# VH-VL binders against Nucleolar MIF4G domain-containing protein 1 (NOM1), part 1

No score or structure here was measured in a lab: all are predicted.

Target 1, 198 residues: Nucleolar MIF4G domain-containing protein 1 (NOM1), of Homo sapiens (Human) (q5c9z4r362to559)
Amino acid sequence: KKHVKGLLNRLSEPNMASISGQLEELYMAHSRKDMNDTLTSALMGACVTASAMPSRLMMEHVLLVSILHHTVGIEVGAHFLEAVVRKFDAIYKYGSEGKECDNLFTVIAHLYNFHVVQSLLIFDILKKLIGTFTEKDIELILLMLKNVGFSLRKDDALSLKELITEAQTKASGAGSEFQDQTRIRFMLETMLALKNND
Positions, changes and structure headers below are counted from each chain's first letter, unless a header gives other numbers; antibody chains aren't numbered by Kabat.
F, E and O are the ipSAE of ESMFold2-Fast, ESMFold2 and OpenDDE, as the mean of both directions, binder to target and target to binder. V2 is 0.75 times the mean of E and O plus 0.25 times the DockQ between their complexes.
[cut] marks letters that were taken out.
The coordinates of atoms that the task and the answers printed are left out; those that the model quotes come from them. Centres of patches stay.

## First folded at step 4 (VH-VL; from t10a with heavy chain S30D G50R, light chain D91H T92R I95L)

Design p3
Fold by ESMFold2, look of step 4:
Structure p3 (fold): chain C 198 residues (1-198), chain A 120 residues (1-120), chain B 106 residues (1-106)
Amino acid sequence: as target 1 above (198 residues)
Amino acid sequence: QVQLVQSGAEVKKPGSSVKVSCKASGGTFDSYAMHWVRQAPGQGLEWIGRIIPIFDTANYNQKFKGRATITADKSTSTAYMELSSLRSEDTAVYYCARDRLYSGSYFDYWGQGTLVTVSS
Amino acid sequence: QIQLTQSPSSLSASVGDRVTITCSASSSVNYMYWYQQKPGKAPKAWIYAASSLESGVPSRFSGSGSGTDYTLTISSLQPEDFATYYCQQYHRYPLTFGGGTKVEIK
């Protein structure tokens, strides 16, 4: 455990190949379950805090997962993703005001950009948020679209079009408290810009 | 070990509905996707849709045009697929299949299948 | 939607033959997946992420390809390999399968 934490503490883009190689060697020397548990625990501790994590640091940690996912095996990404999703669900249900939700959402976005998860998961999450349509949900939708919007259009333009239609329906059906809300308008503008390749 | 056990075969009349269940055991239910795939006699595989129980969201093959409804009950680790307005061409074996939520994921466990016969 | 075209749709082969099944996608996909199905049984996961063998799959099976063109190869066909093989994409909705390749006894 302490060796894995040490490797992660030193992680940076210049030493990514060395760190990933050492972790790959540890995977060969220990059970994959024990390594997945240890790596996931260390990454969650590093990436999921109450404060917003710097974008580059988050990207580097998730890039490491992607490298190991492709070099060691897909169970690496699967184990990490399951932990991320479970933690997100727990924090989202309790309405945390810290940045843990945002950090977890950014992790999922990077997992998609680094080809650990597929667009299908991103669309399923966005569909849920549009369905519940709270102020926090709108902020999370915008965060995701900021990170993966053009990639989503490239991967599945039809699903993006359907998502926009669902969002428009929800926005038009909102009560008076949501009428003329700048965040809802901004969300729709962002979606339309992505649809039009702007 | 993960096991998916489906409800038994059904014979239905055209225009009616069928609801097939798929109970998961020996593994995690909430954070995995559950898919429904059908196979008409002598034919290939056709994806109907999926649900991710932790998000309680479902996505469908447009071919079914809203005739399919996929749900999940987390407390019983059971997924359901309901197909309405049945036609004779809906006669098929209906499978549930699980996947891990990650890139390169695939249906790693399948139920035994449920034969649905649509006949007058 | 992404259409998957398998070729051939059916083949007859003898034990020991080298068999190659192709799967062509109508647009690029990140990976291809393969399932084996025996008559009266549910499909079984066989090859994932284009080239990785599922647990218990004999080493005579291999998968390759990228982009739009993928193959499943059996280097020396055995009696237990007679089945229908399906390719499948998991790139975008709707998920689609190839039409299947039935491998039969000659």
Scores: ipSAE 0.413, ipTM 0.762, lowest interface PAE 3.4, mean pLDDT 84
Fold by OpenDDE, look of step 5:
Structure p3 (fold): chain C 198 residues (1-198), chain A 120 residues (1-120), chain B 106 residues (1-106)
Amino acid sequence: as target 1 above (198 residues)
Amino acid sequence: QVQLVQSGAEVKKPGSSVKVSCKASGGTFDSYAMHWVRQAPGQGLEWIGRIIPIFDTANYNQKFKGRATITADKSTSTAYMELSSLRSEDTAVYYCARDRLYSGSYFDYWGQGTLVTVSS
Amino acid sequence: QIQLTQSPSSLSASVGDRVTITCSASSSVNYMYWYQQKPGKAPKAWIYAASSLESGVPSRFSGSGSGTDYTLTISSLQPEDFATYYCQQYHRYPLTFGGGTKVEIK
């Protein structure tokens, strides 16, 4: 546990290969279950904080997960994702005063960018948020689209089109529920821009 | 070891409904997706839909036109599939299958199957 | 929906034969999987992510492909390999399966 935590604390782009290699060796020396638990715990502690995690640092952590996901096995990414999703569900339902939710969303976005998770996860999350359609949901949708919008368009333009239609429908019925419609409009414009981008 | 145990065989009349259960044990439940797949006698596999218990959201194959309802009880780690307005064509073995959380999302565990026979 | 066409629908082969099954998608897919099913039994996960073998699957099995064309290959058919094999895409809803390929004893 201390060793894994130490490796993560030294994580940077220049030493990514070295650190990933050392972790791979640990996976060979220990049970995958134990390593997954240890690594996931360490990653959650590092990535899910009350303060916004620096973008570059977040990307490096998730990139490490991606590397191990592809070199050690898909269970590495899956185990981490389970923890992320579980934590997100808890925070989303009961709220948080910090940036934990944003950090979790960013983690998910980068997991997709680095090919640990498929586009359907992103679409399912976005559909869920469109379903509830609160101010916070709109913020999170925009955050996700900012990070993965073009990739989604490339992977599945049809699903994106359907998502936009759903969002437009929700927006048209939400007039009295929002004091400020500017964020809704911005969200829709963002979505449409993605759709129309060749 | 993860196991999916389904309810027993059903014989139903046309126009009635059937509800099949799938209990998961030996692992986590709420963060995984549970799928329902059916197979008519001598035929291939057909995806019906899925539920993600932690999100309490279900997705369906539109072919069933709202006849299928998939639910989950996290307290008992049990997923359900209800199919209404049954037809003879609905005669099939129905399987539940667990998803691998969008990361290598294939059906790694399957139930033993539930035969549903629809006949007048 | 994305249609998956398997070829052939059935084949007869002998022990030791090389067997090749193809799965063609109506549109490009990023995630393809294969399942093995024996009579009276539930399908079993066999190949995931197009080319990775599920735990317990013999090394004589292999998978390849990308885009719209995928292949499952058995280098040397063994008695326990006689079964029906299905491809499945997890790229877009609704999820879809190929029609299956039954590998029978010649």
Scores: ipSAE 0.635, ipTM 0.866, lowest interface PAE 0.8, mean pLDDT 94

## First folded at step 7 (VH-VL)

Design s2
Fold by OpenDDE, look of step 8:
Structure s2 (fold): chain C 198 residues (1-198), chain A 119 residues (1-119), chain B 106 residues (1-106)
Amino acid sequence: as target 1 above (198 residues)
Amino acid sequence: QVQLVQSGAEVKKPGSSVKVSCKASGGTFDSYAMHWVRQAPGQGLEWIGRIIPIFDIANYNQKFKGRATITADKSTSTAYMELSSLRSEDTAVYYCARDRLYGDAFDIWGQGTLVTVSS
Amino acid sequence: QIQLTQSPSSLSASVGDRVTITCSASSSVHYMYWYQQKPGKAPKAWIYYASSLESGVPSRFSGSGSGTDYTLTISSLQPEDFATYYCQQYHRYPLTFGGGTKVEIK
């Protein structure tokens, strides 16, 4: 555990190959289950904080997961994703005063960016948020679109179009539920910009 | 090793409902999505829907027009597929299939459940 | 929905033959998979991401393609390869399968 945490603490783009290699060696020396638990725990500790994690640092951590996912096995990414989604669901439902929810959601975004998660899951999540359509949901939708909007458009423009339609429908009926419509408008404008930018 | 075990064969009358279960054993349940696929006798494969238990998200093939309901019990690692308003055309072997990383190939399949709809 | 058309629907071949199966999508897909199914059995994942072999799949199998056209190839058909093969897209809901290609012994 200490070794893994130490490696993550030194994680940077220049030493990514070295660190991933060392982690691969640990996977060869230990059980997959133990390593997955250890690595996931360490990653969760690093990425899920009350404060917003720096964007570059977040990307590096998720990139590491992607590398190990492709070199060690799919169970690496799957196990981490499970932990992330589970934690996100819990925090989303019960609330958080910090940036944990945002950090977790950003992790999911980058898991998609680095080809651990496919686009349909992202669309499913976004549709779910559109369904509930709270102020926090809009914030999260914007966060996701900021990180992966162009990628989603590239992967599945039709699904994005459908998503936009659904969002527009929800927005049209949500006038009385929001004190300020500015964020809703901004969300829709962001979506439309993505759709039209091809 | 992970395996999916489905409930036994069913014989139903038209207009009735059937609920097939799929229990995962030997591994995790929440880390994967569960799909339902059916195959009519001598025919190809048809996707019915998917559930992501951990996130409580379900998706359906609109062909079934709301007749299909997919649920999951995380406590028992069991997925369910209920099909209502059964027709003779619904006669098929129904498979549950695990999806890796919520969007990969169906790597593990149940043994299949034959559902026969006849008067 | 995305329609997947496999060709041929069936073929007869001998052991040692080169076999090629095609899958054509009605629109471009990003994720294509192949499954092998034998009579009375559930399908087995065979090829993922168009060209990657699942664990345990012999190297005589290969997959290729992008966009709307995908191919599964068996370089030298073996007795255990006689089965039905299905392509499947995971690009957009609803997920869809090809009609299948039955590889029979000549």
Scores: ipSAE 0.864, ipTM 0.930, lowest interface PAE 0.6, mean pLDDT 95
Fold by ESMFold2, look of step 8:
Structure s2 (fold): chain C 198 residues (1-198), chain A 119 residues (1-119), chain B 106 residues (1-106)
Amino acid sequence: as target 1 above (198 residues)
Amino acid sequence: QVQLVQSGAEVKKPGSSVKVSCKASGGTFDSYAMHWVRQAPGQGLEWIGRIIPIFDIANYNQKFKGRATITADKSTSTAYMELSSLRSEDTAVYYCARDRLYGDAFDIWGQGTLVTVSS
Amino acid sequence: QIQLTQSPSSLSASVGDRVTITCSASSSVHYMYWYQQKPGKAPKAWIYYASSLESGVPSRFSGSGSGTDYTLTISSLQPEDFATYYCQQYHRYPLTFGGGTKVEIK
């Protein structure tokens, strides 16, 4: 456990291959369950904080998950994803103090970018947020589009068009519920730019 | 290890409905996707839809939209698939299957439930 | 809807033979998944990510391909390998399976 946390604390782009190799060796020497529990716990502690995590640092941690997911086994990514999803659901439902919710959502975005999860999950989550259409939901939609918007268009332009249509329909019916329409307008402008960008 | 146990075989008349259950045991339920797939006698596999209970998200094959309803009960770790307005071509074995990554192969399947539609 | 066309639909082979099953998608997918099904049983996940073997799958099985064209190969067919094999895509809704390839004894 302490060895895994030490490796993660030193993680950076230059030493990614060395650290992933050492973790692969630990996976070969120990129970897969114990390693998955230990690695997930350490990663959640590093990535899920009340303050916004630096984008590069979070990306490096999630890239490590993707490397191990593909070299050790899909249970690595599945175990981590379950923890992320459970924590995100809990924080989203009961309020977000600080940036924990945003950090967890950004982890999901990176899991998609690094090929641990696929675009269908991202579209499903975005459609859910459009359906509930609160101020927090709009900020989460914008956060996701910032991180993965072009990747989504590349992977499935049709689903992106459908998502934009759903958002436009929701926005048409939501005027009086929001004190400030500028974030809704910005969301729609961002989506349109993604739809029309080559 | 997760196991999926489905409800028993059913014989139904055309125009009626059927509700098949799928109980998960030996592991987590609500954080994974649960799929429903059917197989007519001597035929291939056909995806009906899925549910992700933790997010309350369900997706359906358009072929079954309006007739299929997929639900989950977290307290009993049980997924359900209800198919209405049954016709003879709905005769099939209905399977539930688990998906860990919301985009992975279905690694655990139920034993299947034969639904026979005949008058 | 992404259609998956498997070929052949059926084949007859002897123990020890090398067999190859193809799966062609109507549009590009990121990965292909494969299932083995024996008569009277539920399908079993067999190959994920186009080429990775599920736990317990013998090393005589292999998968390859990308984009629209994928294959499953059995290097030396064994008696327990006589089954129907299905490919499956998870790129777009609805999720779709190939029509299946029944591998029979000769």
Scores: ipSAE 0.723, ipTM 0.869, lowest interface PAE 1.5, mean pLDDT 88

## First folded at step 8 (VH-VL; from s2 with heavy chain D104N)

Design u3
Fold by OpenDDE, look of step 8:
Structure u3 (fold): chain C 198 residues (1-198), chain A 119 residues (1-119), chain B 106 residues (1-106)
Amino acid sequence: as target 1 above (198 residues)
Amino acid sequence: QVQLVQSGAEVKKPGSSVKVSCKASGGTFDSYAMHWVRQAPGQGLEWIGRIIPIFDIANYNQKFKGRATITADKSTSTAYMELSSLRSEDTAVYYCARDRLYGNAFDIWGQGTLVTVSS
Amino acid sequence: QIQLTQSPSSLSASVGDRVTITCSASSSVHYMYWYQQKPGKAPKAWIYYASSLESGVPSRFSGSGSGTDYTLTISSLQPEDFATYYCQQYHRYPLTFGGGTKVEIK
């Protein structure tokens, strides 16, 4: 555990190859289960904080997961994803005063960016948020679109179009529920910009 | 090791409903996606739908036109697939299958449940 | 929906033969997945991400392809390889399978 945490603490783009290699060696020396538990725990501790994690640092951590996912096995990414999803669900439902939810959501975004998860998961999540359509949901939608909007459009323009339609429908009926419509308008404009920017 | 165990074979009349269960053991349940796939005798595989229990989100093949209902009980780690207004064409082996990455191969399958629809 | 067309629908081959199965998608998919199914049994995940072998799958199996065209190859067919193989896409709902390719003993 200490070794893994130490490696993550030194994680940077220049030493990514070295660190991933060392982790691969640990996977060869230990059980997959133990390593997955250890690595996931360490990653969750690093990425899920009350403060917003720096974007570059977040990307590096998720990139490491992606590398191991593709070199060691898909169980690496699956195990991490499971933890992320569980934590996200818990925080989303019960709320948090910090940036944990945003950090987790950003992790999911980058898991998609680095080809650990596919676009359908992202669309499903976004559709869920559109369904509930709270102020927090709108913020999360914008966060996701900021990180992966162009990629989603590239992978599945049709699904994006459908998503926009759903969002528009929700927005049209949500006038009385929001004190300020500015964020809703901004969300829709962002979606439409993504759709039209091909 | 994770296993999926499905309920037993069913014989139904046309117009009736069937509800097949799929219980997961040996691992987590709610954080994975559970799919339902059927296979008519001597035919290929057909995707019915999927549920993500943790999010309580279900997606369906529109071919079934609302006849299929997929649910999950997280407390018992059991997924269900109910198919109503049964027809002879619904005669098939029904499989539950786990998706480990919300978009990857179905890595674990149930043993299948034969549903026979006949007058 | 994305239609997946497998070719051939069936083939007869002998032990030691090279076998090639193709899967053509009606539109581009991110990845293709393959399953092996034997009579009376549930399908087994066989290839993921178009070219990665599932655990336990012999190295004589390989997968390739991108976009709309994917291939499963058995370099030297063994007795345990006689089965039906299905391709599957997870790019867009509804998820779809190919029609299957039955590999039979000659």
Scores: ipSAE 0.864, ipTM 0.934, lowest interface PAE 0.7, mean pLDDT 95
Fold by ESMFold2, look of step 8:
Structure u3 (fold): chain C 198 residues (1-198), chain A 119 residues (1-119), chain B 106 residues (1-106)
Amino acid sequence: as target 1 above (198 residues)
Amino acid sequence: QVQLVQSGAEVKKPGSSVKVSCKASGGTFDSYAMHWVRQAPGQGLEWIGRIIPIFDIANYNQKFKGRATITADKSTSTAYMELSSLRSEDTAVYYCARDRLYGNAFDIWGQGTLVTVSS
Amino acid sequence: QIQLTQSPSSLSASVGDRVTITCSASSSVHYMYWYQQKPGKAPKAWIYYASSLESGVPSRFSGSGSGTDYTLTISSLQPEDFATYYCQQYHRYPLTFGGGTKVEIK
């Protein structure tokens, strides 16, 4: 455990190959379960903080997961994803004063960008957030589109178009009820810019 | 070790409905996708839909939308698939299967439930 | 809906033969998956990400392809390989399977 945490604390793009190689060696020397438990615990501790994690640092940690997912085995990504999804759901439902919810949602975005999860999950989550349409939901939709909007259009432009239509319909029905329509308008503008390749 | 155990075979009349259960043992139940796939005798595989219990999100093959309902009970670690307005063409083995990545091969399958629709 | 066309629908082969099964998608997919199914049993995940073998799958199996055209190859067919093989896409709803390729003893 202490060795894995030390490796993660030193992680950066220049040393990514060295760090991933050392972790691959640890996977060969220890049980897959013990390594997955240890790696996931260390990654969650590093990425899920009350403060905003630097964007590049979070991306590097998730990229490491993707590398090991593809070189060691898909159980690496599956184990980490399970922890991320469970924690995100708990924090989303019960709230948190810090940035933990946003950080976890960004981890999910990076898992998609780095080919650990597929676009269907992202569309499903966005569709659900559009359905509930709270102020927090709108902020999470914007956060996701910021991180993965281009990739979503590339992977499934039709589903993106359907998502935008649903958002437009929901915004029209909810606009009079919202105190601050600026966020709704910004969300729609962001979606339209993404659809139009802007 | 996760195991998926399905309810027993059923014989149904046309126009009725069937509800097949799929109980998971071991591991977390709600944090992966549960799929339903059917296979008519001597035929190929047909995806019915999936549920992601932790998010309470279900998706259906349009062929079955309006007739199929997929649900999950987290407290009993059990997924369900209900198919209504049954026809003879619905005679098939119905499988549940899990997907831990929401986009990978289904790594654990139930044993299958034969549903026969006949007078 | 993305249609997957497998070819051939069935084949007869002898132990030791090289067997190639094709799967053609009606539009490009990011990933292709393969399952093996024996009579009376549930399918088993066999190949993921087009070319990666699931745990316990013998090295005589291989997968290749990208975009719309994918293959599963058995370099030297063994008695336990006689089964039906299905390709599957997870790129777009609804999830779809190929029609299957039944591999039988000649």
Scores: ipSAE 0.780, ipTM 0.883, lowest interface PAE 1.2, mean pLDDT 88

